# Designs tried in a protein design chat: VHH binders against o67189. Part 9

Target 1, 350 residues: o67189
Amino acid sequence: METTIFQFQKTFFTKPPKERVFVLHGEEQYLIRTFLSKLKEKYGENYTVLWGDEISEEEFYTALSETSIFGGSKEKAVVIYNFGDFLKKLGRKKKEKERLIKVLRNVKSNYVFIVYDAKLQKQELSSEPLKSVASFGGIVVANRLSKERIKQLVLKKFKEKGINVENDALEYLLQLTGYNLMELKLEVEKLIDYASEKKILTLDEVKRVAFSVSENVNVFEFVDLLLLKDYEKALKVLDSLISFGIHPLQIMKILSSYALKLYTLKRLEEKGEDLNKAMESVGIKNNFLKMKFKSYLKANSKEDLKNLILSLQRIDAFSKLYFQDTVQLLRDFLTSRLEREVVKNTSHGG

## First folded at step 21 (VHH)

Design o5
Fold by ESMFold2, last read:
Structure o5 (fold): chain B 350 residues (1-350), chain A 120 residues (1-120)
Amino acid sequence: as target 1 above (350 residues)
Amino acid sequence: QLQLVETGGGLVKPGGSLRLSCVVSGFTFSSYEMAWVRQAPGKELEWVSDITRSGEYTYYADSVKGRFTISTDNAKNTLYLQMSSLKPEDTAVYYCARDTFWEGTPFDYWGQGTQVTVSS
């Protein structure tokens, strides 16, 4: 079946369907995130996350085969990210793809949610395994809300708090965030807090308080500080990002991607490759990004980057398999690195 | 125990009027934002209108602006939708819903719906 996120949310939480496997995709990722948040609230400790890029085929199938021993009194919600990466592990082997489809078709005790961070194209939905999932399960799409509806939602949220926002200020905010609902939620909440006593927002105030998405909620700022070994500032920016609701898994994804690219660039440089050509080979073509990556390469040895990658893999594994708090793990990592820098800057007694 | 009950649907001719009502129980009505959402046969759910908790500010889909008016009566725990100049394309099941767009999923509680049919 194919349905919209609004219809699915209405149905799933009132009269749960008989289908057990669902694909969530779409342009309006805010709606997918809010659905998953409510799912996590409902299932609590029975909410399980699988990372398709990190687990083996056998671990994946074992996790999907888990059932309630007591039957019917407790069920699990299994949420799968990076499913495309898992499919790459299967390659072109027909029997492995058939096994995957059989496992998904036979999920009986749990719900399985395959989550994409973009809208899937018709060609992708017509390909296995998603074609089969559409038949025995469901495809749920979160289509983009209109700009007019987003403007009404933002204006209503200000009016609910008794705040009068100038027309130019509202338009500036919408343009600044690109009508992105996840960013708008953060900026609007910050602006409401700012204007809680005054009850008015002017254009100048919005410009000052909602200065830049890059400065307030830009994960790349955090990654930049970490890679330049400014761990004290990185800790402060991390706290800001978390207080504005940025999910730590997004932070880990970007940081891991940068670390891997940098390690690859070190390897190519050792082989005598031109740095500019090497950067383009890993997808870095923007001149500003090339400048930043040159700075990162100067600040980090190959061994530094290897150790960073291993640390990030450990943090990610502990978050997924042992259910430890990703934010705290990342803070512990940064704190440890900061403490080591302090030790290096002190003398050793006699 | 939490209930949202829609009434007032029916058959009307094009150009006619109806008033839908939604009586709520099991929560403090004036503490929550409310909305009307409709679903035409074979179509997706379509947001129609919502209203601030105070009742002072109202918002409408373009397809119904100027023809529909949302309102509340806190003393009766009732949400209303006054519909005028009805068109055949307004034919749908109309739901009242508790609006939680920014706090979670867009709507956390729904009524059973009331059918509105606009035809000659």
Scores: ipSAE 0.711, ipTM 0.897, lowest interface PAE 1.2, mean pLDDT 84
Fold by OpenDDE, fold request of step 22:
Structure o5 (fold): chain B 350 residues (1-350), chain A 120 residues (1-120)
Amino acid sequence: as target 1 above (350 residues)
Amino acid sequence: QLQLVETGGGLVKPGGSLRLSCVVSGFTFSSYEMAWVRQAPGKELEWVSDITRSGEYTYYADSVKGRFTISTDNAKNTLYLQMSSLKPEDTAVYYCARDTFWEGTPFDYWGQGTQVTVSS
């Protein structure tokens, strides 16, 4: 039996459940992310994130094993992303799945949250290991809110700021974002900032200010801004992403991927290879993405890209090895870049 | 410690009225949006009503529009839900919740709830 995210959230923070392993999935990812944000706040240093695509089987089991020989270990919250990728690594061997299930079943002192970025299908939930998890743990689903509820939430946000939005403008915004709460939050904030001098938002204004929204548009916007060296805006978007509960390591992963691809493309270009073919070789096949990558290549030298990659590796290392605040490290990075750009512009103007 | 305490629940006849109260401690509710959420037996949580920080704007689910009124008393740090023209379908546990929907976590704090039963 599935529990809704609101029900689960209510219960979890008031009367902690006996179960220790939970699967979080659903169409409304905003609610999952905001739940995780609250969880992180509650557990602080005892909040741990595992990446299923990066972690080895041995490391995974170690992380879930109660190493505290000494009864005084603080309860931890372990959040697992990309669990599907981890399962793929384990392969089709029944023994491996059984081992995993056993490990999960034996979790006693910690809470484990397996997070999916989409709604799971019935077939997935009925298959091992999720079938077993459902028996000794819990399945939590974040369902979509009604369109009417979402509309009211958006309207309320504007009204609280003293902004009057035309009905057509509001409808346009809702349709443009597909009622996606993550995207709506971002766009509403932008519009509020825009309206700071105006108390009325018209349809034309919304059309001008609002962007076409796709899934993960916010993360990609950040990456886009960073790669185009708009560090000031990138910093603002970063803060928004964090406020949404997006884990900074997810941002880093996408950014690193793009940086590496760009560096590769730059090298291939220097060798005289066709750029279109080169882009396809690194997995960029969409024309829109090709255009973006061309712009990134124009904006960045080979040295710029190399330095970016090194910086990202450093941030990753400090985050993983020294448990430093990844968000702060990213902020520092952006601030440093911003300062450098300002100095360059002042030296050439002069 | 943050606490929300609901009171005012009870048994009423169809067509009757009831006023729920939620006393907040540990924070000032005028700094937050507040909400009423209800849960009928065997059903999911259902949003009922919201009120803005200033108390100037109120919002209602279609199922309760025209019958329920949400309000606040800032001096008493108390949230109210005036219910009129009650129906058997309104039978539920009613919860007061702090709602930081856009700024943080939706319904980040809950009360223990108060039982409302509408029966002939």
Scores: ipSAE 0.850, ipTM 0.943, lowest interface PAE 0.6, mean pLDDT 88
Fold by OpenDDE, last read:
Structure o5 (fold): chain B 350 residues (1-350), chain A 120 residues (1-120)
Amino acid sequence: as target 1 above (350 residues)
Amino acid sequence: QLQLVETGGGLVKPGGSLRLSCVVSGFTFSSYEMAWVRQAPGKELEWVSDITRSGEYTYYADSVKGRFTISTDNAKNTLYLQMSSLKPEDTAVYYCARDTFWEGTPFDYWGQGTQVTVSS
């Protein structure tokens, strides 16, 4: 049985569990991050991070070794990232997996936290070595909070700072962030910094400031331009975003989300569904966003959207698997689209 | 040492009322947001209510809205939860917690909890 991150956190820091190996996963990565932060604070120098994609098998097992020749070893917290990559390195050899499981099972003094950056599927949890870990350790899940709870948290934060947020502005912010706490926290902090005490935060202000480094540099402007097929301007904005330190993965995330929603909407439209209802079904409830999405739908065919999604997936894959520069990949994508557009225009004008 | 101590739990009939208290020590009470969280048997932790640092704003879960009231007495370093119109589904261990959601770890400190049982 899985334990929620809140329950686990509460128990772990008050009454240490007998189990020593834990898997942390879930949709709400913010909660995992904050837990780990607290863990790091508690353990200090005895907080160790292992990267599964970088560490050798020997190093991995050494790190998990409970044997100390000098005695008096302090309890350590070992956090393992990219465990899946480590498993891939071990290959499909049953013996290697068994060895791994044995090592994990033999952890007695230290705590081991295997951290996943996403929610694991049931199949993954039921497969080795996680299945075994679940038996002698624990599976911890960070579930998403309710939308209402998140809304209240955000509202509370603004109110505490003396900021009154318009309802439409709040809804817009929540929708844009997809209620992701990590992103939401960042944007809320940004907005708080932007807003003075006892200020009313309007929808227009949120639109300008959200996912921006400055009032003039906004990720959504980029997305808007891209989806409306103004690739030249999109390139310029992209460069600006990057120059101001916006992470390309953030851009990709938003683009992917929008593209997928648009594709879904296009399909629903083809089926004869009401567009407004359809938009709400994919989480687009804000009137401004509805308007924008309508524009995007008009500007893009189903095929265009499909191609966009595929391109984004490709970029993501190349970035993650081959460690290619995400920004360059985006530039290449935009340039390619721009070239196509120019060719089309020249062919029709001649 | 930082400590949160809940009191006021007990057995009550449906429709009844209880007042929970949480006495805080070891930190400046007014500097933190405070929360009530409950856990029913075999259920997950459920957020119940929050109050801002200033005590000016209160928030409630839908399940308790209109029935529960969160408040603070800064002079006594005490958090309260007035519960009215209690239902069997309100049966749970109630915890007070320091809510540091935006600053870092949500609910970084907890009390030991107090049992609330609503039964006929």
Scores: ipSAE 0.709, ipTM 0.886, lowest interface PAE 0.8, mean pLDDT 88
Fold by ESMFold2, fold request of step 22:
Structure o5 (fold): chain B 350 residues (1-350), chain A 120 residues (1-120)
Amino acid sequence: as target 1 above (350 residues)
Amino acid sequence: QLQLVETGGGLVKPGGSLRLSCVVSGFTFSSYEMAWVRQAPGKELEWVSDITRSGEYTYYADSVKGRFTISTDNAKNTLYLQMSSLKPEDTAVYYCARDTFWEGTPFDYWGQGTQVTVSS
């Protein structure tokens, strides 16, 4: 079966097809994300994520065949990221690739979603195992929406709130975000809140309020919460990020980058350096980010940041050297930090 | 109990006109955005048009601009699609749907559809 994500979401959530294995790919990643978000809501704790670059062949096959013991057998949704990396582990071993195809063909009780973060080329779709998946399962493409359609969707969202957006302001916002729907959702919500009284958005206002974080947009919320020591909310956002296919090592990279920049800023501040110049020296040029980093500096001592960096280095080392689950290590870190903050508040509030 | 019921389909000659209706029940019609989506024989679903909750602003796919007009009658909880200058390429099943593009999947509820056939 080959279909678009638009068609697939309609059929899957009303009368799903008999096929059990699906490949999701395409240029419009927002549509894949919204499908997976609905899938997560439907399956709850039976929604399982596998990372092809982290798990062994045997763990992979066990996860696809596993049946719940409690409450009887329940249908699961197994979502696989980095499937290409898993295929590289199989290498040139023809019999292992044939085994993979056989396992995928025989999925009967669960759904398996192989998720790509880009549009696959036809050459790649014509290669095994995806060629076989196309015959016994389905290939689902999330094609890019036209720029005109995206413009209409954004304009309609402003008009639904009674906000009149100048055409130049709208065009600027679309160009700033590169027509990226995930960024647009966040920026439009901010602009609606900003314009709630005035009901008009001019170009100058959009230039002041909106900014693009393109590579950080999915992770920024988590990093912000963690650095402001809201560990309870950070844990919830971490679960959401993993469910949406943000790789934990990417989360670690961004968090580590922020922590190192903050530590550097603390040291420059101790030497009497101008904070604004110091921020630009570590690549922080946007005024919104400068404001956020000032908040992070206020919330974290130099020792807090050193401890955070050490913890992140330890998590990274354990993930690589001992093949431990990065997500679980990060959850354990946050849980430990949350419990320490509860103890501190109790002792100071008593 | 949510229900979307399309009517007004049929056979028309090229250049002809039809008016589709979608009567809504089970939710407050004016609280939700609505859309028309079609599926031609052997083709995938194609968004056609949508409209703000107020009915004041309308949006169209390039393939139907200038020929189709979407509208609402909030008093009757009814969505309309006025189709003019019809072409054989407009032959499709037309669905009304509740538009949830920014809040979840693009559409969360669908009607049964009504067939429009444009041929000599």
Scores: ipSAE 0.662, ipTM 0.885, lowest interface PAE 1.4, mean pLDDT 84

Design o5
Fold by OpenDDE, fold request of step 22:
Structure o5 (fold): chain B 350 residues (1-350), chain A 120 residues (1-120)
Amino acid sequence: as target 1 above (350 residues)
Amino acid sequence: QLQLVETGGGLVKPGGSLRLSCVVSGFTFSSYEMAWVRQAPGKELEWVSDITRSGEYTYYADSVKGRFTISTDNAKNTLYLQMSSLKPEDTAVYYCARDTFWEGTPFDYWGQGTQVTVSS
């Protein structure tokens, strides 16, 4: 039987469960994110993130092993992303799945959270290894709230800021976001910022401000700003993302992926390859994304991209090996880049 | 240490009234939104009511609208839930919760709960 995220959250932080392995899934990713944020706060240095698409099988099993030389006597929270990709790596062999199940079943001291970015289908939950996890662990679901509840939550947020939102404006906002809490949070924050000096928010204003590409506070916006060398704004967006509860490693993953692709594209371009074909070869097929990548390529030299990759690798290493604050490392990185740009501009006459 | 302590629960007949109290300690009461959440036996948690930080705005689930009233006394660091016209379906453990829904984690702190039983 599935447990709701609210029930799970309530019990987990008050009376820790005996079960050690949990699957987190659902339509409301916001609730999962906020849970994980609290989890991270609770465990601090003992909060570990694994990426199923990046980690080797052996490393994965080692990380789940409670006998790890890196594992202190303290209880740890291990959060696993992209578990599906890991399963794909294991292949369709029954033996490999059995091994995985055994490893998960043997978790006794630490908590393991397998996080899905979408609602799992019944078939997925009924298949191994999730079927087994459900038996010795727990399945946690983040369901959507009622539309009425969401509406009230949004209204409450505006009212707390002294902003009166017209009913049609609110309805428009809700419809545009599809009542998605994550999207709503971002849009509401934007609107609050916009209306900071205004007491009334009209439909026209919402239409104007909501879903503005330039003002969206999301990971892709951050990456966009960074790659276009707007470091000041990137810093601001980073802070917003962190405040929102986005894990820094998620940001790093996307940024690293983009940087590597861009570097590859830059090299291919220098060799005289067709850029459109090259983009497709690195998995960029969407025209909008192609356009963005073209912009990034124009904004960055090969050396810039190389330096970016190296910096990201360093941040990753410092975060993983020395347990440094990834957010602070990112801030430092951006600040350093900003300083360089300022110096460059001053040296060239502004 | 953050603490929420609910009181006021008990057995009441249908149509009766109860007033629940939640005393908060360990944080500035007026800095947070507060909520009542209930759980009936064998059922999921159900949001009941919210009140804004200022106490100026209140929100209710449709199931309790017109019957329940949420309020605060900042001087006493106390959250209240006045329940009237109680029904058997209102039988549940009632929890006081601090709510940082948009800023952090929804219902990040809970009380131990108080049992409300509505029975003839």
Scores: ipSAE 0.826, ipTM 0.931, lowest interface PAE 0.6, mean pLDDT 88
Fold by ESMFold2, last read:
Structure o5 (fold): chain B 350 residues (1-350), chain A 120 residues (1-120)
Amino acid sequence: as target 1 above (350 residues)
Amino acid sequence: QLQLVETGGGLVKPGGSLRLSCVVSGFTFSSYEMAWVRQAPGKELEWVSDITRSGEYTYYADSVKGRFTISTDNAKNTLYLQMSSLKPEDTAVYYCARDTFWEGTPFDYWGQGTQVTVSS
């Protein structure tokens, strides 16, 4: 079966389909993300994420099987990211590809969603295992929205918040992001927050605040927000990074590196070392980075950084030893930190 | 418990007019954006129009711009679609839907739909 995400979303959530395995792909990744968010809401604890680049072949097939130690008799939704990487692990072994197809065909009581971060070409859809999935399951495409529709959606979002945006500012934002809805959601939310008091956005302000993302630039934005204790925005950026296909281990590596460098800098400052020399000793020589690290040092105590490092070590250990989802562990960490910030704001008020 | 009920569909000649209504219950109407979505025979779902919570700003697909007008009456919990200069290609089932584009899925609740047929 082949269908569009709009049609599929309407039918899936109103009348459960007989098919159990679906491939989600397309140029409009925002629509796939929103479908999966509703899926997570529906299935709660029975919503499982698999990362094709992280798990072993045995673990992958065990997770797809009808029996689950923790799932019991309840219907589950299994979401698979990086399926192409899993296929690469199988290599050119025809026998293993046939096994994969058999396992997918035999899914009877759960739902399996194979999620691609791009639009698949005709050749890819016509090759195994996707050819077989089209037969016994479904192929769901998220087609691009028109540029005019995207412009309307963005403008409506500003208008819903009472913000007047200059036309050239709006056009600049759309061009900067390439009409990418996942980037636009983040940038529009930032701009709304920026203009929350003024209710007016100019071109100059958009040029200063908005930026177009790349893999590592977005990870550095996440780390920046976390270290400046803007946990609410950090959570939103984390979700965007995962939607862009950023590997959670990259996020953990960069954050851990920054936390360790900052802790070292705190120690060196307490010993009386020159901060500029100390920064160079830990590999921070770029003037922009030095400025950023100075702001992180102002925002975080030595104890803050120690606790952050310990938390990151626990997240890493739980991911590896207890087979827990790294993204969910990091999300839980940020949510806990956000709750502490809310308590401070309400408890200190008076 | 959420209920969206469309009325006002029917058979109309090309160039004619119809007004669709969608009466809403089970949620606070003014707290949500609303939209009209249609499905022509043999075609995929097509977004037609939507409106801000306040009712102040309206948006239209190119295929209907200038011919259709969306509006709300918050006191009656009712969404309207005034259609004029109707063409045979406007023949479709018209659904009202709760628009959650930026919060979740594009549309999370749908009415039963009302048939609009434009023919001689």
Scores: ipSAE 0.666, ipTM 0.888, lowest interface PAE 1.4, mean pLDDT 84
Fold by ESMFold2, fold request of step 22:
Structure o5 (fold): chain B 350 residues (1-350), chain A 120 residues (1-120)
Amino acid sequence: as target 1 above (350 residues)
Amino acid sequence: QLQLVETGGGLVKPGGSLRLSCVVSGFTFSSYEMAWVRQAPGKELEWVSDITRSGEYTYYADSVKGRFTISTDNAKNTLYLQMSSLKPEDTAVYYCARDTFWEGTPFDYWGQGTQVTVSS
């Protein structure tokens, strides 16, 4: 059985199905989280969580046991996180996979929910054990709602609090979050708190509040300054990020992602592809980000981007191989770039 | 005991009109957002419209904008959906649902639905 999260929620909580094992996956994890919250409300003490990365094969099979010598046959909801990690422990041995499928098929009185933190691909769903679960149980997908529906949900949330949001402010917020409901809930609540007395939100206010203190927004400011070659300000922002407790690996991941996308865009432009289409092909669909990436492309040559990527790879390797402080390596990189600019200016002036 | 009871469905010709009603009991009607959700034969559930707790702000799916109007009568604890310019594509079971999307689970209570059939 394959179904959507809203259809499943409606059916499950009204007339429980005879199937007992379900896989929950999807792009919109907020929808899975709300389903599980209602599940926990329904089952209370009989809501059980298993972590596939923490339990052994034998502990997993014991936890799915249908009987208890100390209690009646109370219906339970067993929720399994990190099932992929559990599958890695099984390896590729066909016999162990067949055992797993047999155990799952024989769940008769409890409900078992296998929860994934992403949308599974068709290939994954067609592989065992999930192929068998689709047959004797169900596959439940939480796809992203339409952009228009998400926009209306966000606008309604503001209106329920009596807050009027300018249309371009709302669109900015939606574009910057990528219409992600998990992120939108957090940012909208912050904006509601900000506007609780004033009851009006403008574009400039959303720009200031929504991302002024968030981990990703502050990292974006650092990346922006670095890519626009404002190394002096980038150094100051880096120091602030570290003082604020931002993990340096997060900084490296975002910067590396941007550098690789920019290098790819340079190559696609050389092959004659339209820039807007190229940006969408590497996952840059937000209009604000498109504008920023255009500015990054103007500021950086292909060679600049190649050298940046190589530098980031060296920083990552040195952090791992020599146990050097990633923050200090980043600081040294920026300081080297700033010093090069100073030498260049004095050479031109002399 | 929470109950949502839909009425007003039926067979109607294209271009016709129907008014659906949903009578609510077992909770304070004005304390919750309400929605209409429909399901055509063999298709997924489709959100149609919702309305704020106060009744003053309404929202619609693109497929029904300008043709459907959601409203409430707080004195009667009743949610309405006025449907006009009906099309064969509007054929579905229409459900009334309590919507707590941001505060709890989406659509935490559903009615049994009322059938709307648009056919020549």
Scores: ipSAE 0.652, ipTM 0.869, lowest interface PAE 1.4, mean pLDDT 83
Fold by ESMFold2, last read:
Structure o5 (fold): chain B 350 residues (1-350), chain A 120 residues (1-120)
Amino acid sequence: as target 1 above (350 residues)
Amino acid sequence: QLQLVETGGGLVKPGGSLRLSCVVSGFTFSSYEMAWVRQAPGKELEWVSDITRSGEYTYYADSVKGRFTISTDNAKNTLYLQMSSLKPEDTAVYYCARDTFWEGTPFDYWGQGTQVTVSS
């Protein structure tokens, strides 16, 4: 069965279907998260999470075996994250994939939810084991809401609290968050608290409140662009960060931390350490961050990272010792690296 | 005993009008946001309209804007949808729903629905 998250939510919590195994995917992750939150409320202690990148094959199949050693007969909800990483552990062996499909097909008493953090492509959905899950279970998609609908939802939430928001303030908030409902929920709640007495929100107020309390995703965007050597875009993002009032020392702290961790990881790889274990040893446990750091390691040689660390140390020293403008020092650094990249690329020209 | 009951559906010709009602019991009507959602045969659920608890602000899908009007009557615990200039494309089962978009799942409770058929 294939269905949308709205249809599935309506059906599952009133008269659930006969199928027991479902794949949840899509661009609107907020809707998946709210579905899972309600699922957790329904099942309580019978709600179980499995992390496909962290459990052994034996542990995975034991969790799905439907054996109860404590006398419980109650229906359980098993939620599986990082299923793709579990599939990588199985490899390309036909017998292991057939075993996995057999186990999933034979789930009879519990519900199993395989959760993806992105929208799956048609090819992925046509590949095993998901092709088989589509036949004996269900595929549930959470498609993106339109920008107009998201704007109306946000505006209505302000109006429900009696708050009048300037049109340019509302548009700024939507652009700042990229119409991301997870971020919008947090930012709108903060703005409502801020405006609880005055009942009006201006552009300047949104710029102050949303910026000063939220995580600075644009700082991580700047670091990401720099480490992937997109210096032209990094310069543009840097200017934006400064115009929004981000302190340059925050930028330096995050960038220096990443550079040091990456250099350490290069050294551990040379010693033969497993990359995942090495990442955890330097405090990188989140799977999204592990993926990003793998990309940074691919884009940067050990010499690149050594030179970056030295440059950051020089910028920090000049900022503190000579009271130089940290922003201009960062800008000069990026401009210099962009110029070196242009020279390198033109030497391949002709 | 929470209950949402839609009425007022039926068969109408193109250009006609209908008024849908949703009578609510089992919770304080004015404490919750309400919405209309429809499903045409073989199609996915489509949000149609919603209204603030005060009744002061209304929101509509582009497909119905200017033709449909949502309203409430707190004394009767009733949500209304006035449909005018009906088109064959408006043929669907119409549900009222309790709108909890920001507090949990988007809609946490649904009525049984009422059929609207627009045909020559």
Scores: ipSAE 0.701, ipTM 0.895, lowest interface PAE 1.3, mean pLDDT 84

